VHH binders against o75319. Designs and how they scored, part 68

Target 1, 181 residues: o75319
Amino acid sequence: GNHIPERWKDYLPVGQRMPGTRFIAFKVPLQKSFEKKLAPEECFSPLDLFNKIREQNEELGLIIDLTYTQRYYKPEDLPETVPYLKIFTVGHQVPDDETIFKFKHAVNGFLKENKDNDKLIGVHCTHGLNRTGYLICRYLIDVEGVRPDDAIELFNRCRGHCLERQNYIEDLQNGPIRKNW
Short names: E, the ipSAE of ESMFold2; O, the ipSAE of OpenDDE; V2, 0.75 times the mean of E and O plus 0.25 times the DockQ between their complexes.

## First folded at step 5 (VHH)

Design x2 (framework vhh_6fv0_2; at its last look DockQ between E and O 0.12; V2 from the best seeds 0.00; counts 0 for: pae E 8.0 > 2, placed apart)
Fold by ESMFold2, look of step 5:
Structure x2 (fold): chain B 181 residues (1-181), chain A 119 residues (1-119)
Amino acid sequence: as target 1 above (181 residues)
Amino acid sequence: QVQLQESGGGLVQPGGSLRLSCAASGFTFDDYAMYWVRQAPEKGLEWVSTISYSGDSTYYKDSVKGRFTVSRDNAKNTLYLQMNSLKPEDAAQYYCAKHSDDYGLFDYRGQGTQVTVSS
């Protein structure tokens, strides 16, 4: 179905580029079929995503989609061809090592391929907050050596919303650093 | 109306194999990731395996990696779990489940199929 995800309207569509990184976070864009259930000011389509990114003088070079469904939009709905990767992020607990590794691998591959430009990695789950924030922060902590509280503060400020899930926050702050294999 | 029907359970000796099936109807099967979960008398519901909507990505609980293989046939709306090298601790009611959009929870599961391992 094309029902609007619960609480999706409560979140800013697109955050700001995270300074010192190549990340930008956003909530899931919704294809045209969802718009019948939205007021005009509530719409956030794949086209709207790209317009908002361009409005910030930025360009997407990769989209990492953390959702478990293809009902929201398809890569073919994007207004231009951009590398697209779907990573299934289990939500019954803190993401497992395989999920974290796949995310790190995708980011590292992007950085190698895009070292000569300034394109961004767009990351989203349904709301662009908890799963998205966890994996971005996990990358910054494990790969870039950022302090947990600094990573969380940076994400919260640039997303425009604070991480909500306490088990994710606790794992980032006090849990083990993950290997980057 | 979402319907899931598991089959293929049974009694097996330790080290034996079973292949579970899950027939799905009432939703667009290839739009959703699917789970296998299980419930043993001593424990609550336990995640076993996840497969992406396309089948390209699979995930397993550590204790079953290398022994269990999840797969799907999107043309036949069917999910499978091949279980090899079965152990007494694998005995449980096994359910397939459709992923929920919310927090990794699932919307539906079938009635389950019983796997019993006798030593």
Scores: ipSAE 0.013, ipTM 0.350, lowest interface PAE 8.0, mean pLDDT 86
Fold by OpenDDE, look of step 5:
Structure x2 (fold): chain B 181 residues (1-181), chain A 119 residues (1-119)
Amino acid sequence: as target 1 above (181 residues)
Amino acid sequence: QVQLQESGGGLVQPGGSLRLSCAASGFTFDDYAMYWVRQAPEKGLEWVSTISYSGDSTYYKDSVKGRFTVSRDNAKNTLYLQMNSLKPEDAAQYYCAKHSDDYGLFDYRGQGTQVTVSS
């Protein structure tokens, strides 16, 4: 249905580019059918997403959607020039190795194909925080060799909200490195 | 407001039986799959069983297959778990949980009911 995700309104729609990376996190944009349940200033559509990114003088090169539903918006709502990748990711639990691998593979593929530009990888789940933050941090830790606390701090600062799930945080800080290839 | 209330837990001997119930309110019950999950002391939450919105499909953890049966009465907004041949390993706090499309798991669960299996 068209019910607004719980606590969706509480989160900033779009974060900032993470310095030194191509990542930007945002909450899920909602298609037009949701607007009737929102105040005008609360609305955040796919169009609004691109406008906000543009306002930051950035450009999206890829959208990775980690939500486990398809009810929020349609890929057709996005420009054809921006690839859309769905990685169904279960909430509230640490993503499994397959999910982590899929994410890493997608990111690495994008970076390989986009060496000649500075387009961003936009990542979102429902709130663009926990699942999104975990996978981005997991990538930075496992692939880029970033210290876990530095990755988490960087994400939190740029997203404008802190990771909330303790199991995610603990896994990032103390969990094993996951296979990259 | 979504509410889930489990009942039916208790103390049983190995080989005994219990029937858990979950009273649901605050949402359209028959629109959602429901879960039973459990948590034993010093262990994480583990999935036990799933039943589809209509009750036509049921799924079980391997260790409970053949012993546990999940069912639902949509007219009464109630979820059930018949537990037979209980083992000490089944002792846990049992929760009913509402499926969530957003998270691919559940968004609400009850306060739970305690199941103890001891000689």
Scores: ipSAE 0.033, ipTM 0.450, lowest interface PAE 2.7, mean pLDDT 93
ESMFold2 (binder alone), look of step 5: mean pLDDT 82; pTM 0.832

Design x20 (framework vhh_6fv0_2; at its last look DockQ between E and O 0.19; V2 from the best seeds 0.00; counts 0 for: pae E 9.7 > 2, grease 25.2 > 24.2, placed apart)
Fold by ESMFold2, look of step 5:
Structure x20 (fold): chain B 181 residues (1-181), chain A 119 residues (1-119)
Amino acid sequence: as target 1 above (181 residues)
Amino acid sequence: QVQLQESGGGLVQPGGSLRLSCAASGFTFSDYAMYWVRQAPEKGLEWVSTISYSGDSTYYKDSVKGRFTVSRDNAKNTLYLQMNSLKPEDAAQYYCAKWSDDYGLFDYRGQGTQVTVSS
């Protein structure tokens, strides 16, 4: 059913734009049916997402959804038409090369089509941390040439929470650079 | 509460086939990706296969690609693993597992079903 994801309440809804990039990370917004299980101050709906982005004087140009489910919200629940892409990201190990390629392809396509504006790529998994942080950092390392520790620090600071999964951190710091994009 | 019950294991000859089933209850099965994992003696849990909530996307560990097929029947709340061309290396306790919303280790799995491959 409409149970609140474990630990979801523990995380800030939306991070800050990552300086020098087009990324912003957030936890999964929850459609209205979840609100019966939430105090009013705990609610974070698709509308709330867009309001919080506007509060930062930003605009979303793409949402990349890394979850394995459609129970949280549907693209039709978004208050504005924004390009939406779901990339099923396996949760038990470092994302495989196909998943990384799909993410890089989506980001590069967005940057090409949006070179004349400042719209953001919103990325989320369930909590907006581990899968989200891994793929954003993997892009910055592999495509932009950012040092692993700098990418991780930037993500952690802007998300407002640190990456938690050690296998992801280890792969970012010490694993191979992926040349697929 | 979440309940998962595996069945269909047994003894099979190398090159043989088995079909595992996993009966699910206590959650909305069609909302979740599902996993098959396995554990051989003295080893940790090893991921085998994943299927998306709709069944439209499937993923496999390299060593089982082309031999194993994961599927689901959302109307029956049942997950399946068709295992063909079985090898001694496939012998293990097999578990189905519900995808973790929290990302990381699997939150729920059944008691497992034993697969033994011998001549």
Scores: ipSAE 0.006, ipTM 0.328, lowest interface PAE 9.7, mean pLDDT 86
Fold by OpenDDE, look of step 5:
Structure x20 (fold): chain B 181 residues (1-181), chain A 119 residues (1-119)
Amino acid sequence: as target 1 above (181 residues)
Amino acid sequence: QVQLQESGGGLVQPGGSLRLSCAASGFTFSDYAMYWVRQAPEKGLEWVSTISYSGDSTYYKDSVKGRFTVSRDNAKNTLYLQMNSLKPEDAAQYYCAKWSDDYGLFDYRGQGTQVTVSS
């Protein structure tokens, strides 16, 4: 259906590039069929996503979609030049090791293949906050060796919203490092 | 506000029967597939049964097939689970639930009703 996700309107459409990384987080763009339920200023389509990224003088090189549904937009709504990766990620709970690994693998693969450019990894879930923030932070912590609090602070600042779920925060701060391979 | 309220649980001996009910409100009940899920002590939430919005299609966990029957009365906004030939391993807190595609989980469920199976 075309139901607008709860609280979707409350979040900034697109965050800022995380300094020192290739990550940018955003909320899920909605395909055209959702527009009839939105005010014009509330609309955020795949096209709008790319426009907003360009406004930041950035370019997307990969989109990682963490939502658990496919009803929001289709990969066909994206430019052919930008690969799309779906990682079905259950909400409200800490992602399992498989999900974490998939995310890390995708990121590492992208970085390996895109050493010659500065294209961004766009990551989103529904709101582009909790699942998105956790996995990005998990990567920074586990792979890049960033202090958990620094990773969280960086994400929150750049996304323009703070991670909300305590279980995510707690796991990032005190949870074990997950296997990287 | 979505509300689900389970009832009908209790203590039964192995081989006994229970009929669970779930009263739904706060949404158009007839538009949604409904689920039964359960959680035993020290175990995770597990799926038990699904019934389509119209009731035309039903699905069951393998371990309960032939023993449990899910049904619904859309006019009464009520979901049912007839549980026959109950086994000790069926003991759990049972919930009726509405699935959320957004998060890939049972976003709405009631307080649950306790099913205990003991000789």
Scores: ipSAE 0.198, ipTM 0.644, lowest interface PAE 1.5, mean pLDDT 93
ESMFold2 (binder alone), look of step 5: mean pLDDT 83; pTM 0.828

Design x21 (framework vhh_6fv0_2; at its last look DockQ between E and O 0.06; V2 from the best seeds 0.00; counts 0 for: pae E 8.9 > 2, placed apart)
Fold by ESMFold2, look of step 5:
Structure x21 (fold): chain B 181 residues (1-181), chain A 119 residues (1-119)
Amino acid sequence: as target 1 above (181 residues)
Amino acid sequence: QVQLQESGGGLVQPGGSLRLSCAASGFTFDDYAMYWVRQAPEKGLEWVSTISSGGSSTYYKDSVKGRFTVSRDNAKNTLYLQMNSLKPEDAAQYYCAKWSDDYGLFDYRGQGTQVTVSS
């Protein structure tokens, strides 16, 4: 159905570019069929996403969609041609090693292909917070060598909301470094 | 159509063992982490265990750690829960599940399998 995901209205639509990285995080945009259940100021469509990115003087070069469904919007209906990748990501527990590796592979591939521009990787799950924050931070820690607390602080500040799931936070802070290859 | 069918429950004495199975169909089983959840009468749904899509990572509720072992056979589309040293507090209807993005909750569809621990 066209029901609004639980607590989706509680989160800012789009964060800010994370300084020193190519990441920007946002909640899932909702296609027009959802708008009948939303006040005008609550709407956040795929078009709204691209407008908000443009307002920040940024450009998306890749969208990584971490949701387990395609009911929210169709990639074919995005207002601009931009590479799109879906990585099905578990929503309650720490993402598994296979999921983490897929994410790292996608980011590394993007950075290689886009070394001569400044386009961003947009990452979202349903709320653009827990799964999104975990995978971005895991990448920064494992691949870029960022301290866990610094990665978490940077994500929280730029997303505008703090990571909420304690098992994710504990794994980032105290869990093992995952292999990158 | 997604189907999850649990089996292997039964009546067991305290300290006994059971092995639960979950047959999955209607989706690409290997793409999903899988969960065991349980529900005792007049209680809410309780998470028990998780296994990653490839089977390399396992997680457990603290009260079952060391007693329960989750595993999967992706060639057979089957999830397992080995339950040892069973206690009266483990008695419940057990379900296998995957995650529902819309509700941020477990998506369990089977009838479950009853685990009863006597005395």
Scores: ipSAE 0.011, ipTM 0.304, lowest interface PAE 8.9, mean pLDDT 86
Fold by OpenDDE, look of step 5:
Structure x21 (fold): chain B 181 residues (1-181), chain A 119 residues (1-119)
Amino acid sequence: as target 1 above (181 residues)
Amino acid sequence: QVQLQESGGGLVQPGGSLRLSCAASGFTFDDYAMYWVRQAPEKGLEWVSTISSGGSSTYYKDSVKGRFTVSRDNAKNTLYLQMNSLKPEDAAQYYCAKWSDDYGLFDYRGQGTQVTVSS
């Protein structure tokens, strides 16, 4: 169905670029079929996503979709110039090592291929917060050597919402580094 | 706030019947397929039955087919599970659950209602 995800309206559509990184987080855009259940000002489509990114004087170079469903929008709703990567990520629990690795590999691949530009890696789950925040922070911690609290603070500030799930936070702060390759 | 409250469990003899109810609130009930799941001691969560949002489609675990019937009253925000010909193997904590395809899990379920089948 086309029911609106719970609490989806409560979150800012798009965050800010994370300084010093190529990451930007946003909540899941919803295809047109969802609009009938939304007020005009609540609508956030794939088109709206790109418009908002442009308003920030940025450009998306990759979208990583962490949701576990495909009902929200279609890759065909995105410009052909922006690759779309689906990483099915179960919610509420800390992503497994495979998921973490997939994410890291995708990010590293993108960075390798996009050294000559400043295009962003757009990452989203449902709300663009918990799964998204964890994986971005996990990358910053494990690959970039960022202090966990700094990574979390940076993400929270840029997303405009704080990571909510304690298990994610705890794992980022105190959990082991995961394999990078 | 999403709330699910199961009721109707109890102790029955093999071959007996129970009717479980689930009162739902805090979300648009008729937008969601609803599920019954159960958990027996030292076992994992087990899917039992699914009913579509409108109630037109129902699905059952093979072991309960022909014995259990799921239904819903969207006007009352209530889910039901009629359990007939109960077997000892049906004994478990039964939960009303909402599945999140986005999370890939049952994101909401109540406290459950205990079903015990014993002679």
Scores: ipSAE 0.349, ipTM 0.727, lowest interface PAE 1.1, mean pLDDT 94
ESMFold2 (binder alone), look of step 5: mean pLDDT 83; pTM 0.827

Design x22 (framework vhh_etentamig_d1; at its last look DockQ between E and O 0.08; V2 from the best seeds 0.00; counts 0 for: pae E 5.7 > 2, placed apart)
Fold by ESMFold2, look of step 5:
Formats: C-alpha cells, structure tokens, sequence
Structure x22 (fold): chain B 181 residues (1-181), chain A 119 residues (1-119)
C-alpha cells in the first residue's frame, strides 16, 4: 500500500554531510503515488532528494537502502543512474554482525572506487535515524577508530535528530568492537 | 487489518520433521521481508529465520542452520518453515513476523503454532 509511514512527517528530509566522512543520512523518499496523501510542502520524492543534495553543493555516489520493502520507491525511479544497494538485515533489534559486515564492505568499496571525487554515500531506512545512525556509527567506530560518543554526537548533529533507540545507543557505547573482515 | 495465521505445529519425536505455514492478509505480501520467531516457555523471543521480499535471500540463526529452510510463495501470500532433524530445544511457539515500517523491525501478531519435540 501507499500509506505514509508513522512519524515520517516528523523528521527532516535530508541531513547534512557529516564532516570528515563521506556520509549523508535521509529519510526514505516516497514515490509519486504517496503525494496524494501529502501537502506540497510535505513531499519528499526521489527527485526532491537529489535537489536537496545539490542545494548543499554535494553529489550522491551511492545510495544504501536499509528498508525491507519495495513500496516506497523503485531504484529505476531515481532521477539519475546512481549505484544503489539494499542491505537486508535479519536481526531482532540491533543489526547483526553479517549486516554490519555487508555495510562495511559496501562503504570500503565505495571509498576505493571514489578516491578521485568527493561524492557522498546516502544512507536511509524508513526515518533515516535509528538503523541508519547505528550502521554509520558502527563503521566510524570499528573502521575509523572514532570514539563511540563522538560518532553518536556527529551523527545526531548532522542528521538534525538524536538517535532514539536505547538498545542501539547502548550497543554502540558499551558493546563489543566488531570485526572488519 | 494485518493478519498472520500460523499453522503446522504439533507433537513430534526428536529427529522428526514439521512444515510450518503462515497465511498473510491485509497487506501487499511481496512488498515485505518476513521472518520466523520462536518463544520457548518462560523465555524471551528468539529470531529463527528471515527471507527477503522476493525470496532470493534467506537467513538463519546459527542454532537452526542446516536443519531449517525458510521459503515463501508470493502467489499464495504464504510463508513457510521446513523444520528437519528436530531437537528438544526446538520446542516453542513459532510466530510469523512481518517487517514493520513504523518500528524498523520484524513484528509478530499471530497466535503462533506450538511445536513440541519430545519422546
């Protein structure tokens, strides 16, 4: 169906580039069929996403989609041919080690392939907050050696909303360092 | 609106097999990933297996790898779990779970189906 996800309207569409990284987080864009349920100022389509990134003088080089559904938009509906990856997680609450590894692998591959440009990795789940923030922070902590509290603060500030799920925050702060292979 | 109806549980001997089914209604089934979750008496829920919306990717908890097979038939709006080489520790109520857009996790709402593995 094309019902608007709960609380989706409460979140800023797109965050800001996280300084010192290639990440930008956003909520899921909604294809045209959802727009009948939205006021014009509430719309956030795939086209709107790309326009907002351009307004920041940035360019997307990869979209990592953390949603488990195909109903929000189709990759072929993106206004440009941008590499697109859907990462399906199978964990209960905190993303499992396999999901974390797939995310790290995708980011590392992107950085290698894009060493000669400044394109961004766009990451989203439904709201662009909890799962998105967890995986970005997990990467910064495990791969870049960023302190957990600094990673969380950077994400919260740049997303414009704080991580909400306490079990995610607890795992980032006090959980084990995850392997990078 | 969303309904998940589990079936196929029962009493089985160790080493036996069962096939669980979950009939789904009230949503577009092939738009969503699905999972099986189980809950043993007096324990919290345990994720068992998951499958992508298309069925192309499957995932398993270590405790069931090699013994259980998840599948789906999108034309029948049905999720399945084939359970082989059953053990006493597989005794639980098994629930079908749908990806929840609102919570960003798998959610289950059915009555579940009881699997009892004993001599």
Amino acid sequence: as target 1 above (181 residues)
Amino acid sequence: EVQLLESGGGLVQPGGSLRLSCAASGFTFDDYAMSWVRQAPGKGPEWVSGISYSGDSTYYADSVKGRFTISRDNSKNTLYLQMNSLRAEDTAVYYCAKWSDDYGLFDYRGQGTLVTVSS
Scores: ipSAE 0.129, ipTM 0.496, lowest interface PAE 5.7, mean pLDDT 87
Fold by OpenDDE, look of step 5:
Structure x22 (fold): chain B 181 residues (1-181), chain A 119 residues (1-119)
Amino acid sequence: as target 1 above (181 residues)
Amino acid sequence: EVQLLESGGGLVQPGGSLRLSCAASGFTFDDYAMSWVRQAPGKGPEWVSGISYSGDSTYYADSVKGRFTISRDNSKNTLYLQMNSLRAEDTAVYYCAKWSDDYGLFDYRGQGTLVTVSS
């Protein structure tokens, strides 16, 4: 169906680049079929995503989609020059080690192949907040050695919304480092 | 606020029948797949049956195939479970559950209705 995700309208469409990183988080863009259920100012399509990124003088080099469905938009809705990676990620629970590893591997691969540019890794789930924030922070903590509270604060500030789920926050703050290879 | 209210449970003899209902509110009912799940005493939750948003597709656990029938009336925002040929092992609290394809889980369920099958 074309139902709008719950609370989707409550979140800013696109965050800001996280300083010192190549990450930018955003909520899921919705394909045209959703527009009939939205006010014009509420619309956020794949095209709108790229326009908003451009307005920040940035460029997307990769999109990582963490939603567990594919009904929101199609990869074909994206420019062919921007690779799209789907990592089906179950909501509400801390991502498993495999999911974390997939995310880390994708990020590391991108960084290795994009050393000569400053293109961003765009990450989104439904709201671009909880699953997205956890995995980005998990990466910063486990791979970049960032202090957990600093990672969380940085993400929250740049996304314009704070991580909401306590289990995510607790795991980031006190959980073990996950496998990096 | 999403609300799911189950009803229709009770005590029934083996071989008997019950019809469960779930009244849904607080969301666009016909946009979502719905399921019944049950939890027996001392056991974990068990998926029982599912139905697509339109009702065109239905699914059943092997344990209830041929005995249970899931249906929905989108005009009434109601989910049903017709349970026939009930067995002792069907004894459980039955929950109406809203499936989230985005989260890959049931994001809401009701308080449940108790079904007891006993002679």
Scores: ipSAE 0.414, ipTM 0.773, lowest interface PAE 0.8, mean pLDDT 94
ESMFold2 (binder alone), look of step 5: mean pLDDT 85; pTM 0.864

Design x23 (framework vhh_6fv0_2; at its last look DockQ between E and O 0.01; V2 from the best seeds 0.00; counts 0 for: pae E 11.8 > 2, placed apart)
Fold by ESMFold2, look of step 5:
Structure x23 (fold): chain B 181 residues (1-181), chain A 119 residues (1-119)
Amino acid sequence: as target 1 above (181 residues)
Amino acid sequence: QVQLQESGGGLVQPGGSLRLSCAASGFTFDDWAMYWVRQAPEKGLEWVSTISYSGDSTYYKDSVKGRFTVSRDNAKNTLYLQMNSLKPEDAAQYYCAKWSDDYGLFDYRGQGTQVTVSS
């Protein structure tokens, strides 16, 4: 099916580059088949994603897809050849240590391989908020040593929407540092 | 609103097999990926398997790969889990679930079905 994810329409398609980082967050782009369910101004396709990134004078060097299926779009539907990584994210409240490790490993690998350019890591789940924001902030806290409140504020400001799940926020602010590497 | 009813659990010997079923109603079943999760006493929820809305893609926790097979019949709004080569560590209450797009959480509503493995 081509069911529009609940509340997907309520979120800005793409955030802004998070200053001092290589991250940009966005909601899941929807392939052409979903347009029957969308008003013209609501459309956000893989092509629209890349156009919006270019409008910001940026370039994607990796897409990390945190969604559970490829029914929203397929890597083959991307308008450019960009490295793509699916991390199937599961759990009850916060992502488990295995998921956090996979995310950190992907980010660290990207930064090493792309030290000579300024390309961005695009990260999305369905809405580009809670799972996306948690993993980005977890990386900034655990790996870059950013204070939890500063990481959360930076993500919220650059995404254009605030993290919503209290238990994610609580874990980032008061939970243990994850030493996944 | 969402209703999920699991069945097919029971007592089985190690190495045995069971087939679980999940009857779904109250939502458009074939628009959603479906999940099996399980919970042993005094433990948290553990993801077991995922099947895409069409059934074309299936995913499994590493510890059950090759032993469990998830399937669905969209005409009957029913999800299945074939469990072969059962081990004591598979003993748990099994639930089917719909993924919550909002928070990436499993939405499960049924009573579950108990799988017990002992000889």
Scores: ipSAE 0.000, ipTM 0.229, lowest interface PAE 11.8, mean pLDDT 84
Fold by OpenDDE, look of step 5:
Structure x23 (fold): chain B 181 residues (1-181), chain A 119 residues (1-119)
Amino acid sequence: as target 1 above (181 residues)
Amino acid sequence: QVQLQESGGGLVQPGGSLRLSCAASGFTFDDWAMYWVRQAPEKGLEWVSTISYSGDSTYYKDSVKGRFTVSRDNAKNTLYLQMNSLKPEDAAQYYCAKWSDDYGLFDYRGQGTQVTVSS
C-alpha cells in the first residue's frame, strides 16, 4: 500500500556528507503515488533526492537501499547512471554478519571502481537513521578503524538525527568486529 | 466523479468568526491531502491552508497563521476551516481543493463559498 511510514515526516530528508568518507544518509524517497497524501513541503521523491544532493554540490555514485520492502519507490525511478543496490535489512535488530558483509563488500567495490571521482555512496533505510547508521558506523569501525564513539558522533552530526536504538549503539560500542572477508 | 462542495460562508464584521465546511465525494478522501484556497475580487487564486491526508500536518499562509485552523473528519469525508479574527482582507470566495494525479495544483475544487468581512 501507500501508507506513509510512521514518523517519516519527522526526519530530515537528506543528511550531509560525512567528512573524510564518501557516505551520505537520507530517508527513503517516496514514489509519486505517495505525494497525494502529503503537503508539497513534505514530499521527498527520488527526483527530490537528486536535487537535494546537487544542492550540496555533491553527486551520488551509488544508492544502497536497506529497506525490507519494495513499495516505496522503484529502481526505474532513478537515473540509469546511478547503480542501485538492495540489501534487505530487517529493522530493529542488529544486522547479521551476512548483511554486514554484503554492505562492506558493496562499499569496497564502489570505492575501488570510483577512485578517480568523488561521488557519494547514498545509504538509506526507512528513516535513514538506525539501520543506515549502524551499517555505516560498522564499516567505519571494522574497515577504517574508527573509534566507535567517533563514528557514531560523526554519523549523528551529519545525519542531523541521532541513532535511537540501544541495541545498535551497544553493538557498535562493545560488539565484536565483524569479518571483512 | 470528484465532487467538492463548500459551505459556511457569509457576512461577518471585522473580528468575527466563520467555520467553513467542504463535503467531498467521488474519491478516497483519506488518501489525499486537502487544501483551502481563496480568490478575492480582482486577485488571483491564492493558497490558504493545507492539511495532510491523516490530519497530522497542517500548513498556513502567513497572513492567516494563528487565526485560521484547518481540520478534517475522514469518517465524514469533510474538510473544515475555522476562521477567527477575520479581517477585511480575508474577504474572498473560498474553495476546497485537491491535487490531480498529474501534479495539477488545485485542479479539483468546488463552487466555493463567499466570505464577506465588513463593518
Scores: ipSAE 0.232, ipTM 0.667, lowest interface PAE 1.5, mean pLDDT 93
ESMFold2 (binder alone), look of step 5: mean pLDDT 82; pTM 0.817

